# Ledger of designs, part 44: VH-VL binders against Large ribosomal subunit protein uL10m (mRpL10)

Target 1, 224 residues: Large ribosomal subunit protein uL10m (mRpL10), of Drosophila melanogaster (Fruit fly) (q9vpl3)
Amino acid sequence: RGKINIQRPKAPHYERARVVAVTQPKYPELPKAKSCFKTRAERTQQQQENPYNEIIAREVRNWLDHSRLVAFFHLSSITADDIFRVRVQLHKQNLHLKSYGSKIIEQAVKNTRYEAIVPLFHSNHCIVFSPDPEKTAALLRIVRRVPQMVLLGGIVEETMLSRNQLVAYAQMPGLHAVQAQLVQTLSQAPGHLIQQLQAHQNSFVQVLDVHAKNQMNEETPKST

## First folded at step 15 (VH-VL)

Design hd3 (from gh17 with heavy chain T30D)
Fold by OpenDDE, last read:
Structure hd3 (fold): chain C 224 residues (1-224), chain A 119 residues (1-119), chain B 111 residues (1-111)
Amino acid sequence: as target 1 above (224 residues)
Amino acid sequence: QVELVQSGAEVKKPGESLKISCKGSGYSFDEYWIGWVRQAPGKGLEWMGIIDPSDSYTRYSPSFQGQVTISADKSISTAYLQWSSLKASDTAMYYCARQWDYSFPLDYWGQGTLVTVSS
Amino acid sequence: DIALTQPASVSGSPGQSITISCTGTSSDVGSHNYVSWYQQHPGKAPKLMIYDNSNRPSGVSNRFSGSKSGNTASLTISGLQAEDEADYYCSSYNSGSTWVVFGGGTKLTVL
């Protein structure tokens, strides 16, 4: 019995090869990974008052309530692959990129302190959440390189910020740095205060001395 | 105060190479991007491209892709625009401007560099 | 080339209010993209006058105001002065094409 060459099996007979080729299940091309971001049309269709929307709305609220950094972006046409890359980059920084329909957002923020964000969601949008406000600079560094993402604004420490304010915030020294500067300033203040107080005291004493001298000169009767 | 200072006017012949500069001051140069804008004589403004000086990330408008090279040296807070081979059609005023990203305005402008290409 | 559409020229008398329009598409002026306005005097570099549709940089006169509705942005100059005579350009980031676009410019004449 000839050694079955398992490494290079002889090509099947032409007829068998043809049958195998024809019977090879044409696996439907895996639907091009539908961008995790549903088209506006797809999002609108799903907006039927489905109990599911309530669940998602709760999720959004939960993200908002537990995030100290929230950034809002307009998202233009972007490939699923590109979004995935961005998501990975953000995730490495503990930043969470999410996309929700406008109706879901509206439902989520209704009668909450976040109602003011509703006007931002008239088009395709994405949101980045983070528990750490110090990640603002890292976030902006990443998203600046994504031409399809346009920064609209955000929430930092429960404060709504414009896009310009977010940029400014990111450029500020960290809280610890500011605190350190404050401590340094305060530590230097006593010396200056003491100097100023001493200067005033010295001036006062000088004025008093001059006054005393003048009074003594007036009390010396000119002995005619 | 934020200031962008560009190199002086250039008079060149067709086929010559040219590199003009834009030096930023009064801010952290690596925190903002630099955009380049062309203005042909008597014409409007044309956005050419943008560079992130921090790592020299660059993007071009399609009309200028392959036509020019934008570069930067963050150590001296300077951005550059260069041509390998000038054409008469490159005659224009060139402006650099500070831009935080693609969607942010050009908030500070250089004084412009006039490039004249004449046979 | 994708460009924003501006009137070629606008004129007004001193003290009047004039408006310059800038019309784009849903991918630039429209949607949530931001429009900027620049003033350029002859022989000078452009100056940012309005950013993010309606914000004024420090040092810009309150006579300048910006607005946006739909695919059209507008620059309004109130109390027109002789010094306002210049070219005005609108600009927006086109998120679809992923580059910055300028309008064709509007020459403002103060009569």
Scores: ipSAE 0.873, ipTM 0.946, lowest interface PAE 0.5, mean pLDDT 87
Fold by ESMFold2, fold request of step 19:
Structure hd3 (fold): chain C 224 residues (1-224), chain A 119 residues (1-119), chain B 111 residues (1-111)
Amino acid sequence: as target 1 above (224 residues)
Amino acid sequence: QVELVQSGAEVKKPGESLKISCKGSGYSFDEYWIGWVRQAPGKGLEWMGIIDPSDSYTRYSPSFQGQVTISADKSISTAYLQWSSLKASDTAMYYCARQWDYSFPLDYWGQGTLVTVSS
Amino acid sequence: DIALTQPASVSGSPGQSITISCTGTSSDVGSHNYVSWYQQHPGKAPKLMIYDNSNRPSGVSNRFSGSKSGNTASLTISGLQAEDEADYYCSSYNSGSTWVVFGGGTKLTVL
């Protein structure tokens, strides 16, 4: 598997993983921009899967599997010193700022429930991972002071949240597990209850329509 | 119920100082920024700046730097907009509004404070 | 400073659909710039009608809708009613700056 399994979190492993993450080199070569003047043979050769892409995609999958908080940001032009300062500030709160190419993100989330996030990475971006969903408030406090980072949305306890839902989640008091479970089981967007009632009503009408049509000897739907 | 209540209308002469207020209720005041918006008579809305009441982080639109001072006292859930020396061109309606950060909407607005500067 | 261009006025008859545009640069109204729309009746404070390009706050009629395409955001009011007569402002944040900009405003007249 190659992934850290956090069914029973251990603080020493957590601290070591955090230290290793901050000492990892930046990957400026991934994704590589290729010159428009490359030969045809070089372009064909590079269409073969790059081993670095698979290693980095596995890293992203590992972060996604072991992070109870993931937040996505648009990142506008920022100096290396400024982004490093932000990364350090976030790391002090067990928040891990990462940037990956869109191709690597697409590869990492392929055939997962998170495929819907791929369009967020068509332009310059960054991602913050954390095992601690209670750090959402700290994350937002730090990032809202960073003019170059614009919150797009996030994932909390495997539930995708809009940017507004993520802010609402951060303002909830109480125990970490209870807050995450409440967000997972209850809708926080305005009109979600109305949408659920509407969907239930529409589903009920559809069932009645199917029964009425079956009474008229209509053919059964084709199976897939 | 989130509510922003501003101080009453002011009539001043050029050169006078002024401090107007915006008091928030129905939410934790230091969880959101307070932004100030100017509307000159018959004109549009202009974003002036913000304050984070939690630690007084303050930023201004370039058009208003050096013209006003934004401050807050989170112990009484109140933000302020100040002029040290009013000009006739400061005649406008001034709104406070709640904002999470630069990219989020101004979701709740005060009723406005009319400031009139004339001789 | 106003960097977002709106028409100065728009008019329509009751029951019709109207659209108010808000055009800026890619840095003002690009793919990751969130546009908000505000309604202001005479003598009243502005009210948030649309946020994050297309979302409605609780209590805003579904006759109001927002969209964004290219460098232009649009507010559409369907089933126009007399109480829709007001000024409408768009707003946006230029990522990397520390300030928000408003459009110049559009006066909607219901005929």
Scores: ipSAE 0.784, ipTM 0.902, lowest interface PAE 0.9, mean pLDDT 79
Fold by ESMFold2, fold request of step 17:
Structure hd3 (fold): chain C 224 residues (1-224), chain A 119 residues (1-119), chain B 111 residues (1-111)
Amino acid sequence: as target 1 above (224 residues)
Amino acid sequence: QVELVQSGAEVKKPGESLKISCKGSGYSFDEYWIGWVRQAPGKGLEWMGIIDPSDSYTRYSPSFQGQVTISADKSISTAYLQWSSLKASDTAMYYCARQWDYSFPLDYWGQGTLVTVSS
Amino acid sequence: DIALTQPASVSGSPGQSITISCTGTSSDVGSHNYVSWYQQHPGKAPKLMIYDNSNRPSGVSNRFSGSKSGNTASLTISGLQAEDEADYYCSSYNSGSTWVVFGGGTKLTVL
């Protein structure tokens, strides 16, 4: 079983942590902090009273590992009705709005490449997860209409992006748009066809490569 | 190059109507918002509101809600600022500028349209 | 919601460095607010000089730099030149009040 421990703590540590969590004196229901838009006070109290923080952190880690699109937002005061409407709009696009306590986020990203995100969660926030990076444009179109949400940045295809890089990514042609350009190119001379295919491939790779290098150097691009 | 070109200066009397324009070029017009900014003579900049040309979503600063109308025609890449009844206090320079959303900068500006309202 | 506070004027000699401040509340100029700076020469439209607190658009001299600490953003101009004489405005977005705010503006005079 320990064979899945490559990215995670060694099996003995993981198994001990799970056993301890199961044997806590109180046997509360699983906390809903990851999927519930409770008030700040309720989230803090629930986290402080809940002995299962590591289980919830593992759920967040699973979201991070299985989401090819993650976006981070600062969240100002918003009515329950308004945030619910935003959640419904996002859900229709396979975009999943979540909020977690800062302690849980810290545990979730411990010993991962995503530890740099921890400072974002020391204030009011929310996170959007999706398995589909093509939904980045849809995400941005929806949240730009929500005055209380401010884009901080995101993760696309396991690469951390600044908010400006995320917008630039969303503006790139999708696979469908590239396929349409390929069809148009096939009506041209062979030399032009090869040049167009190389230009589109290089452009997309270059944007992602610049974002990866910026993440490594912690610099932001000046484009857009 | 991204360019925003505004209509020319206007001299009006109180109570008259006015519609000024802002035409965008060099980018996909309906992919960005157009914001309007007022600058009274000798004064600073005031954000008035925005429009998303793609579906005419608009939002106004409270100081300008009900005072002006922002509209757009994406088929000709043009946004508009309109008054139904001008006041002398509307005398100002009016700029349009491009903006991704509320928290992003106004990255490209029009040259401005001077509106003078005097009795 | 109150406009961001900037000094009315600042001056410096050629070659010196100057700093223009922009102060707001934690809701206007806080840890998660993005501040922009604009330069406006007389009779001209504003030009974006700094965005997202410290980033320079392409074509803006590296003599211009931005920073933010506490509830104060700062624009620093090093190696002051006569062409830097202009009005400078900061801006931010207050997601609590849900609209964009500008500072009152600072007139920079190069002596």
Scores: ipSAE 0.734, ipTM 0.887, lowest interface PAE 1.2, mean pLDDT 79
Fold by ESMFold2, look of step 16:
Parts: C-alpha cells; sequence; structure tokens
Structure hd3 (fold): chain C 224 residues (1-224), chain A 119 residues (1-119), chain B 111 residues (1-111)
C-alpha cells in the first residue's frame, strides 16, 4: 500500500480552476482603498512585487522554457485589425505572438541565461514563441510581409541567434538532424554568446558567425 | 555561389516600351526578394521597389509607384523591370539586388543595365 | 521621402583613417534601424561593406568598420589605401514603410 502516491497528486480540476482564476487580468488589480493606507516603502515594494506582474512573469518563463523557437521583433504603429490578422496567420503555424511589458520581461529573466534580452523590450516590441524550431522558415516568410515588424533576433534550442543567423538557420535543409547539430554545436560554448550579447550586439554576432561557419563547413557533403 | 545576371544595355527613344531582366542563380530564387535600384548618370542610388518571386508580392518606392512595373517568373529564376512609355529622364543605370526584407541589406547585386533614352 | 544626409566628399592620405557620416531622424537611424553601407567604384555595381550597423561580410577587409550613435551611423576606413577611392552610400529602413532609403553618397578621395 505504498506503491504510488496517487492520493496525494494535486487534483487537476481544482488546479486548473485556481490557475485560470489567477491568470485573469481582473483578479490581481491593486485595490484603490488598500493602496491609500500603505506607507511609501510598502507602496514601492508593492509596485515592484505586484502579484499580477509575477504571475505574468511566470507565464513568460514557462513560454521560454517550453519553446524551442523564440523570435524578437521591434513593433511600430500597427492597426488592431492588422496585428490580429498576423496573429491568426501565425497561430495556424503553431506560432504564438505575444507582447509583454519590459518590467515583466526583466522580472521573468532575472538571474537566468536570458537576462541579456532585456534591452530589446525597452521600446515597442512583440515576441513569437513556438515549440517547433522547424517553423522558423514559416515564421520569417509571414513576418517579412509585415512592414511594422522588424526582426531583432531569436533563440533556437536555447541558443541565442542574431537575426542574420536566424535567417541562415531557417534556410538549412529541413532534415531535423542537420538543424539539431547546428544548435548542439552552438550550445557547447554558451558562455561566449551570453557574454557578448551583454557587452555589445556586434561582438555577439561575430561569435555566432564563427559557430555558424563551423556548422556550414561540417555540412559540406561527404559523398557526392 | 549567388549570382545575378542582367540583360544588356538598351538604347531607346521616348515613348517606346522596354523590359529588362535579372536572372538569379546559386540560391533558391523564390526564397529572397529582388530589389531594383536606379542610378542616374553622375547621381546616387535610388531604391525603386521589390518583388517576392514566390507569389509576386510587389512594393514600390513612392517616387516610382505607377512609373514602372516589377514582375518575376520564378520558373526561370528571372525578375523584370518594365516601362510602358520611356522618358528621356529614365536614362540611368538599373541594378537588381537580392534582399531578404525591407530591413535587410542588398547583399548581392547584378552588374547593371544601362538604359539610354534620347531622341 | 526620408533623407539620409552624407557629406558630399571626404579625403585622406594613405595610411590614415577617415569617417563617413550618415545622419537621419530617430525614425531613420534610431535604436531599431539597421544601417548598411555600400562601396561603388566607377563603372561598377555597389558592394555591401557593412550590414546591421557594424557587421562586416566575409571577404571585406577588417579596415572597414561601422558604428551607430544617436541618429548618426558612421563608416570608418582605417589604413587608407588607393583602392578605397570610391563612392560610399548608407541605407536604412523606416519601420512601417514599404521602401528603403539611400543616403546621397560620399565620394572618398585618397590623396
Amino acid sequence: as target 1 above (224 residues)
Amino acid sequence: QVELVQSGAEVKKPGESLKISCKGSGYSFDEYWIGWVRQAPGKGLEWMGIIDPSDSYTRYSPSFQGQVTISADKSISTAYLQWSSLKASDTAMYYCARQWDYSFPLDYWGQGTLVTVSS
Amino acid sequence: DIALTQPASVSGSPGQSITISCTGTSSDVGSHNYVSWYQQHPGKAPKLMIYDNSNRPSGVSNRFSGSKSGNTASLTISGLQAEDEADYYCSSYNSGSTWVVFGGGTKLTVL
């Protein structure tokens, strides 16, 4: 009678109900009356530790942890109808268009390997997440037709790529093993990529270019 | 090895029509846009417009909208620039170049096609 | 149309460094704009020298470097050589438009 602790698993019905209620934008609003009674220190801490912001930050972390493809874009002025049309078109390809405040992104990636992406979100932006890195080509074909979205770069299989490297990645043969080998090669030197992104954008690109060139040389046909 | 090869020089009179070509090789022609760039004698470069050969998505600079037609035939890896009625002011060198999208560089250029329009 | 302003000409002696500027508005040459630089020798097609503000394509000499600060992009040529004598153009894209803009061009003369 101690084989499996089935009686202790969190009940899925209650867990889903609690998560859905917590993710509703209306639930974590600061009450106006409560804010009026707080000290300056409490207001400052409350603003930094708002539970709604942490819930959304956890959502961003979950997307980052479960997405093998992430792409970052600058977003200029666009109508609601146009961005909705783009979102629908992307969704058909299992590509999920999201926007988050820079404070939430900063909170989400603090003390993680992705902390270097925070400067990308100080202006208008959007992010595309997907579990499927093979959809990179589809993503780029769709977005290149959207004048308001400018590709900044991305993450593929936990490796940060420049926008030019992301385009190059998308154009490699569709064989899963070939694309996986490129990302595995880049992952074996992750410290160099993170350090260069944190220091300067052009240094980051130069390190990635070396790793991409090594992968391209490795892809030369062995046989005719 | 990416190459863009353009058709030869043209000498025309005002009012005549003209269609010049740009043939791409060494890459998947329909994966990149082809942009057209004008350079009048002794003047700078002017971006005219682009075409995506995959489905003929086409956009023009405001200065060239309605003045010229950009087209492509992806089955022969060729893009075209055409005028229905040439003017003397159309005398220029015309380049084609490869471009991923508006924000990416023109990374490979054709050799240029000199168009001379005089009466 | 949006104009990118370049000096009409610059000159330098062999071995020196020169810088060519390309100035626009914050929407032309801002933090999210990617500037490219092209070299054109007389009678030849332009050649890409710098892309994405500061990146150098394979086969371009490391004497060429690019930078961007505020609303000004800069192309720097160090160790100036006679072969560098050419016209140089910057280009940029204003997000939301459907066209690319070139600067007016800069004639580099090596003395």
Scores: ipSAE 0.772, ipTM 0.898, lowest interface PAE 1.0, mean pLDDT 80

Design hd3 (from gh17 with heavy chain T30D)
Fold by ESMFold2, fold request of step 17:
Structure hd3 (fold): chain C 224 residues (1-224), chain A 119 residues (1-119), chain B 111 residues (1-111)
Amino acid sequence: as target 1 above (224 residues)
Amino acid sequence: QVELVQSGAEVKKPGESLKISCKGSGYSFDEYWIGWVRQAPGKGLEWMGIIDPSDSYTRYSPSFQGQVTISADKSISTAYLQWSSLKASDTAMYYCARQWDYSFPLDYWGQGTLVTVSS
Amino acid sequence: DIALTQPASVSGSPGQSITISCTGTSSDVGSHNYVSWYQQHPGKAPKLMIYDNSNRPSGVSNRFSGSKSGNTASLTISGLQAEDEADYYCSSYNSGSTWVVFGGGTKLTVL
């Protein structure tokens, strides 16, 4: 008799077996997972300990507030010379190429209608801002020639658009009143833009569709 | 209705030159790229490259760089694929297709041009 | 030579549902990639069936659906019909090599 826990096998066995089972699947235990043990509070404190994050987040908010055109891109490996050339080409059209960390973007759009864009910035990315939505066609013509930039979607006149909707917007005749009417029509379902944006980073749409279908198979209330 | 119509089948001998065509209609031809896709007999699809008809910007996949020339004449809404010296291995079906940019789908396809190279 | 991996063939009976897989790397079928699916009947040009992972072009039956999870895209055909017998190709833009890639194709046989 040296083990005290042997005295109560019924209820503690389930709890102890669950703990042992979790440990056993991780017997190879990756030493590289030490950072996984940080608490949520500790990680939050690290981010709040960098006062530049709030300053940069305010810059992003300012760009979003004063830009009638915003476009999001995935960015593949690109040389400093190549991206500088692209930035210069865009700047000549009043198009401003920027890149921010995902935490800064999350902080900038927190409690706004744009929170849905945060998943786009977990991978390598860039953003183009402009006060002039009629520059959408010029933006797309420049970026189409950049193999390392993949259009994900955008915001026009404070309305979120999928990449296909953004292309359609750019193809409209140049009268601003006509283009504004199109933006309203293309944005009838904000949920479609969110689904398309989320699909780029982690294929979450398939999991959500399965979950929604399982809940939609709920029986309808019986009538008397 | 968007339509891409390709030139007819060709039977050639090794060493001969060839230029096949793809004519677009039902849309503004110079607003979209034309991509070329090869399909060898009984094989899959291979992306060869693209042209932007507006200014003749072209880009080739590595397998086809220097092997073919892609060109366009936007005044007649036509793109071209040409060889300066055909090889027997060039025997394949060649499709043109419309594409917005590299990451967008090939949404409309021509009917294909069969090129047969044999002695 | 970079190619997306598809099964060489798949079969089903009329009325059944079938799924065709398309597996690649994080550079061609990852979270940031858009996958397209094409149907090709014998002697005909390919036709776009699914774009941007899950969208259907106008005129494509809702029996065709697309999805993507991890580095695998899937085309599902429900209510299988004889007319669905064809070759099916997936395609994406590989962000590492920066060109379009196709899968090897899947022959669907309707028994």
Scores: ipSAE 0.761, ipTM 0.896, lowest interface PAE 1.1, mean pLDDT 79
Fold by ESMFold2, fold request of step 19:
Structure hd3 (fold): chain C 224 residues (1-224), chain A 119 residues (1-119), chain B 111 residues (1-111)
Amino acid sequence: as target 1 above (224 residues)
Amino acid sequence: QVELVQSGAEVKKPGESLKISCKGSGYSFDEYWIGWVRQAPGKGLEWMGIIDPSDSYTRYSPSFQGQVTISADKSISTAYLQWSSLKASDTAMYYCARQWDYSFPLDYWGQGTLVTVSS
Amino acid sequence: DIALTQPASVSGSPGQSITISCTGTSSDVGSHNYVSWYQQHPGKAPKLMIYDNSNRPSGVSNRFSGSKSGNTASLTISGLQAEDEADYYCSSYNSGSTWVVFGGGTKLTVL
C-alpha cells in the first residue's frame, strides 16, 4: 500500500525508527500513539527553542552593543566551584562571565561587523563582557590565575584586538593621563585636529597612534 | 630594551644549597611572569615553573614541585631559583625567561646559568 | 615521555626550504593552542622565532614561517643559510594539564 509516498533515500534517524518498527517484539510494539506523542514533543521543543534562541540572541546583541570591553577565552574542564569563584571575582569588577552556543552567537552577530568571532566558539569557551574598558587590566589579572582559561582575543571600543594587542592595551596608562599628554602636545600644534579629538573616544587606536608618533619624534627637544 | 641577566656559573657538591638569580630591566618587572627552564647536558628544554613578581604567585611543573623554590624580590627586579640540597642530577643549564601567562611565549631569555654538581 | 613529537634531525642544502614538524594531541596542538618555536645555537639561549602559531617577532627573518594544521605545527625555513644550523624547539600550553610543554627538539644541519 502507498502510505509512504517517498521511501528513498532515507535519513539515518528514520532508519533507526524503521528498524525498531520492523523488529518483532514479544508484546510491546511501537504504537502510532507513541509516534504521535514523540512528534508533539519534538514540535513543542522546536517551538520553544525558536523563541528561546531569539531571546538569548537578543541578550548577546545587547551585551555586545553596551559592552566597551569583550574578551574571549577557551575554557578547559573546570569544577563548578572554581568557575563560580572566578565569576564572583569578575562580577565585583563589573565584568560579566557568560557562555553561549555557537548557533546563538552566529544569530546574534549576523549582518554585523562582528561576524568574524563565530569560529572562536567551535570549542569550549567563555566570554567576559563589561561596559568599562578600563577594567581590562583587572580582567587579565584575575584570569591569568585561572589555568583552565586561555585568552583568545577581544573587542575594545568596537575594535577587534588580538590576544597580544589586548594585553598591550591593558598595559597603557589611564585615559585621563593619555588625554592630558595629548592636550599638552596639541596645545603646541594648533589646527584642525582639535575638533576631531573632542569627539567621543571611540577610536582609541587613533589616540595611541598620536602618542606613538610623539615618542618617535622625541629625538628633538621640545620648547618650554 | 628588555633584558634578563642571570648570575654566573656555579660548581657545587651534592648536598649543598644554591640560589641563582635573574635580574630584569627595560620593562615593568612585576607586570610579567618569570619562568624557569632547565636543559640537562645534551638534552632538551623543560619548563620548571613560574612566578608572578607582583605578589609571589608561584606555580611549578609536577616534575619540579618540591625539588626547587622559585622566589622574587620586585623591589630589585630579581627572580630566584633555589635548591636546599643539590643532587648530581641537578647538573644542567638553567634559563629564566619572560612570560605574560601560561599560554603566551617565552619572549625574552636570560643568558643561562650553568650549574655543575659533582662529587 | 615528552608531550610534543619532533623529528630528531633534519638537513638541507643552502637555498633550499625545510620544514620541522611538531605533533601532539588535540589538547597540546589543537585549534585553540598557541604554538611557539625557538631557535638555539650551541652555547646560547633559545630565541623566539614564531609565536601564536604563525607570527614573527620583530627582527626575525621572513624566511621563517609557521603554520598549524590538525594536531601538527610546522616551522618552515626557506632560503636555507649556514646560520640557520641550530636546534629548534616547539612549545605549547596544555590548559587541561595546566603547564607548558616543549618538544624534544630538532637539530637542523645545513649541508
Scores: ipSAE 0.757, ipTM 0.890, lowest interface PAE 1.0, mean pLDDT 79
Fold by ESMFold2, look of step 15:
Structure hd3 (fold): chain C 224 residues (1-224), chain A 119 residues (1-119), chain B 111 residues (1-111)
Amino acid sequence: as target 1 above (224 residues)
Amino acid sequence: QVELVQSGAEVKKPGESLKISCKGSGYSFDEYWIGWVRQAPGKGLEWMGIIDPSDSYTRYSPSFQGQVTISADKSISTAYLQWSSLKASDTAMYYCARQWDYSFPLDYWGQGTLVTVSS
Amino acid sequence: DIALTQPASVSGSPGQSITISCTGTSSDVGSHNYVSWYQQHPGKAPKLMIYDNSNRPSGVSNRFSGSKSGNTASLTISGLQAEDEADYYCSSYNSGSTWVVFGGGTKLTVL
């Protein structure tokens, strides 16, 4: 017996209300246009490019230009020790884990064919760069053990690939020999993405065929 | 042609042990995970856990941690689901399915193994 | 632990369109979550119908489509046929966990 109800003490609401009112901060009013011609000058100055942002954006462009493999991930909460271990594992495979702000990514890829990647960076993220597209399989084997990293997609040999296309690319023999075919199928229906995915499709067709045959056999005609 | 073939139906009594199997073919078995999914009679699907057959990396749903053992023998392309002491509440259909990682779909499914536990 | 909500049942007439919802939180069905949909006929294994929110595997009819808006994923079946009568499950993965979550399932009746 002897349980003490320490978990739900009732604080006096009048005392707390008085203290809260005194300590509650007032947010400043949003900046409002105080003068038409001054607000235009402020807007122009706010849009002037920060030199630090452009330096980092150039770094991103350099990685994109010199990487035959780029992979994008959503990154959820992860300890510094865990992400460091992942970074070390990747580095051993010539895979370089980086993270950049979404505005820097937007600036880096503006007016390029990679502009479509910007929405991927509206949430917490990371990017893996490598000059070695043959390391795609090694990359995927490492990161699939990392619950906090979710593959979003990638770029291989300057071609945008979905995450499923990237997995299939990693499994195809003669990756570089098949690259031209993957580029040609980029805009086609999912059933023409890759030969390995086509094998998966054939399995679904076979399941449907067995189902149809089972329906025929179950609906035996009235005999004799 | 990817195929997952499971062992046959089992009728058991409470307290007995059981090990059911899932054999994969038509792909490199150790390239993908095998996930196990439970479906109690008239109920929905429950993800139980996975194994990476390449090195036996395993993870369990919190609901199944300590309740079952998932294992694999990649030399015969087979994954296993195992109970040391069955309970009547273990009566269910058990599916194996192929999965790349947690965020990817279960793209190929075994036919299921019905386990019935009753006295 | 059960985080995905589906209606228990839906129904429709042949030729019509129906939509099955799958609702979670921003961590379960948010901008960064990939939702899959599975069809299961009685006594049979589930079959993947939609992956990555909206993609159809090859061999799946284009009458099936998937979408996601806010914290709700939707499976839409147009031109409803008798063979579509089955149970439908959504699934999702919350990054950082080590398990996959299924919705409770929706029984589709065609009449």
Scores: ipSAE 0.758, ipTM 0.891, lowest interface PAE 1.0, mean pLDDT 79
Fold by OpenDDE, fold request of step 17:
Order: sequence, then C-alpha cells, then structure tokens
Structure hd3 (fold): chain C 224 residues (1-224), chain A 119 residues (1-119), chain B 111 residues (1-111)
Amino acid sequence: as target 1 above (224 residues)
Amino acid sequence: QVELVQSGAEVKKPGESLKISCKGSGYSFDEYWIGWVRQAPGKGLEWMGIIDPSDSYTRYSPSFQGQVTISADKSISTAYLQWSSLKASDTAMYYCARQWDYSFPLDYWGQGTLVTVSS
Amino acid sequence: DIALTQPASVSGSPGQSITISCTGTSSDVGSHNYVSWYQQHPGKAPKLMIYDNSNRPSGVSNRFSGSKSGNTASLTISGLQAEDEADYYCSSYNSGSTWVVFGGGTKLTVL
C-alpha cells in the first residue's frame, strides 16, 4: 500500500483530472460592477437625468456619517480586474471601496461639514470607507501597492487630514501603546525629579565637605 | 535622524557585474520604500525604480526594466542596485532615496555612488 | 519620453525674487498629482525643497515656495542668496504611466 504522499499528492489520473476540472464550480465571475468604471462622460450624462442621483447622494452621506475612516484617492486608468482585486483585499479588512460621480459627491456634501472635500473630486476618484480608524495602516498598506491609486487625503475621527497626516497617523502607536508610554513616563517622572533634587543637595553637601576639609587643613598648625 | 548611506565609487569594465548598496538608518526601514535615481554626467535626474523592502516588491521605469535589478535585505536595512553586465552608458551617479509610495516625494537621499564603466 | 519641461537656466541678483516653471501634462503635473522640487549643488545629492506642490520640509528656508496651476508648477525663491545657486529639478508622479518623472533641471545663477 504505497504511502500516500500528503505533501505532494500525485496528480490524479487524466480521467479524474478531467472530471475534477469539469466539476470545479465555475464561480460566475462576480459581475464586475460596471458602475464603478463608468467614464467621466457616462457619469456626467447619467447625473443629469437620473432621479436616482438623490438616492445615491444620500447613500454617500450615510457612508460619510457612519465612517470613522474615510480616504480619498485619485484613480487613474485601471483595469476592472485590478480594481476588483483591490476591492477584495480591502473588503477582507472591512474597508469599503466606492466610486461616485463628482456631481453626486457635490450634491451629497452640500451644506454639510464635508463640503471642503469637493475640490478633491474633479477627476476620476474613489473613496474608501471604514468604521474603524485603526484600519488606516492596513488601508495604506494595500493601496500603496496600487500604482493607479493616489492618496489625496482623508477623514479620521471627523478630522480632515492631508495625505501626509494620514501617513503620520498610520505610523502612530495605538492608543493603548500611547497610554502605556504615558504611564511609564509618569511613573518615571517622580524618580527623576527626586534624583534632580537630590543631586543639588548632594552637590551642596560635597561642596561643604570640601570646604570643611580645607578649613581643617588650614587649622592644623604645622607643628614644626 | 534619517540617513541613507551608499557604497563607495566603482570603476568597472564593460561586461562586468556590479552590485551597489544603500543602507537606511534612523527610521523603520520596512515602512518606507527605496527609490533609485540615475544621473549621467552633466545630465538630469532619472527615476529608475522602487522597492518595498518589507517583501521586496519592485517596480521599474520602462527605460530600466530588464537593465537592472533592485533588491533589498530588510534584516540589515539595505537596498541594492545591480547589473549583470555593465555598459559604458551605465556610467553615472546613482542615488538611492526614501519614498513612502509612488506619489510621495523622495524625502531623504543617499550621498550617491559614482559608477564609471570604461574599457 | 514623458518629461517635465523646465527652463534651462534662470538668473537673478542677490535679494531678488525668481521663479522657475515646470510644465507637464494632465497625467503628471496637472489634475491631482503632486509636484516636488529638488535642489542640487554641484557634486552633492539632491535635496527636497518643496513637496505636494507647496509644502516645505523642516529645515528648508521660508524663502522657497511652491505653487501649481493647471499643468504648470512654479518654484519661487525670494531674497535670492549666493548659496541658492544650484540646479533645481521638479518631479511628479505620472499616474497614467505609473512612474516618477523629473524635469530637465534648471540652472540658477546668482549674479
């Protein structure tokens, strides 16, 4: 009975391989949502006539209001396959990649605290939403590998950040780490203070001792 | 303080192989990428390519694709640029620089490595 | 080759203000792409002077300023000093081609 090599299973017999190949569930290529790759022209045309624009604008607003992390990207020409891969990677981290028309964004953020983001959406763009600001580092790790995505900025905890500030934020130690550091620093502070206070006292005592020794040496008459 | 230190000047003959190095210090080496820039004598700057030291992800400018190899060893915070066969036209100053991603600036530069290829 | 266009040379007297232009396309300098400026003295490595169009790194003199309009970026040096004599390069990421591009460089002479 030949030892079943579990590490390198023998390629199944040709017939079995054929059956396995045929029985492999052809997962329908998830319809690459055509909507995310609409040309600027197509987006503009759809925005003029579509009663759905208001609905979509509300959706955008909802995402903005419920997201603690929002990142804005310029998106250059990218293949549907590539963007899908990125979307999958982001989704695994509970990051949601969305693309909207500039007019929709404008409508969505009009008269809101987010109105300042409108200038970022003059070209092809995409937005990543997350309920978790701690995912900033994960987000940046993923998108850095996508040369067609250019980070423009974002919103973290209701604060608008530049792209550099987002990077800096991602590099910061977690809140707990910062707290730990703070506690450590505070715990060391009294010791340092005591040392500094004692250092002055010790220095003073040393000076006095030297002075006393010098006086004693002067008072010892050289008994000739 | 962030510093990039490159290997010393090289004098080589055509057909020889060469590997130059760039060592980073003063920051987390795996958090930033390393770009390479060529400057021929009396000429401008040319971006060659970039590497993510964390997993050695690399990308090249089309002009340098297949002409050079960029690599990194994160364990010693060092990036490399190598040629399998040097040409006279490879004579130039080569700079490494820190770059967070493609769209971010080259914020810290090495001192440069002069490579001279002559017969 | 996709390159950014800079004047070959610019000159100014001490105390004057000079501007160096950098012209690209909509896929590099234009749109939402970011422009950086580098200073290079003879025999020295380039130094980042301006990033993200108008930001100045720590340690860079406030005499240096950057701006961008359309497909043209500009570096302005106010109060020109002898030490400013150098080559200046603009750079931008071309998101269409997916590589970094440099300008041809501008030699600044302080007269």
Scores: ipSAE 0.873, ipTM 0.946, lowest interface PAE 0.5, mean pLDDT 87

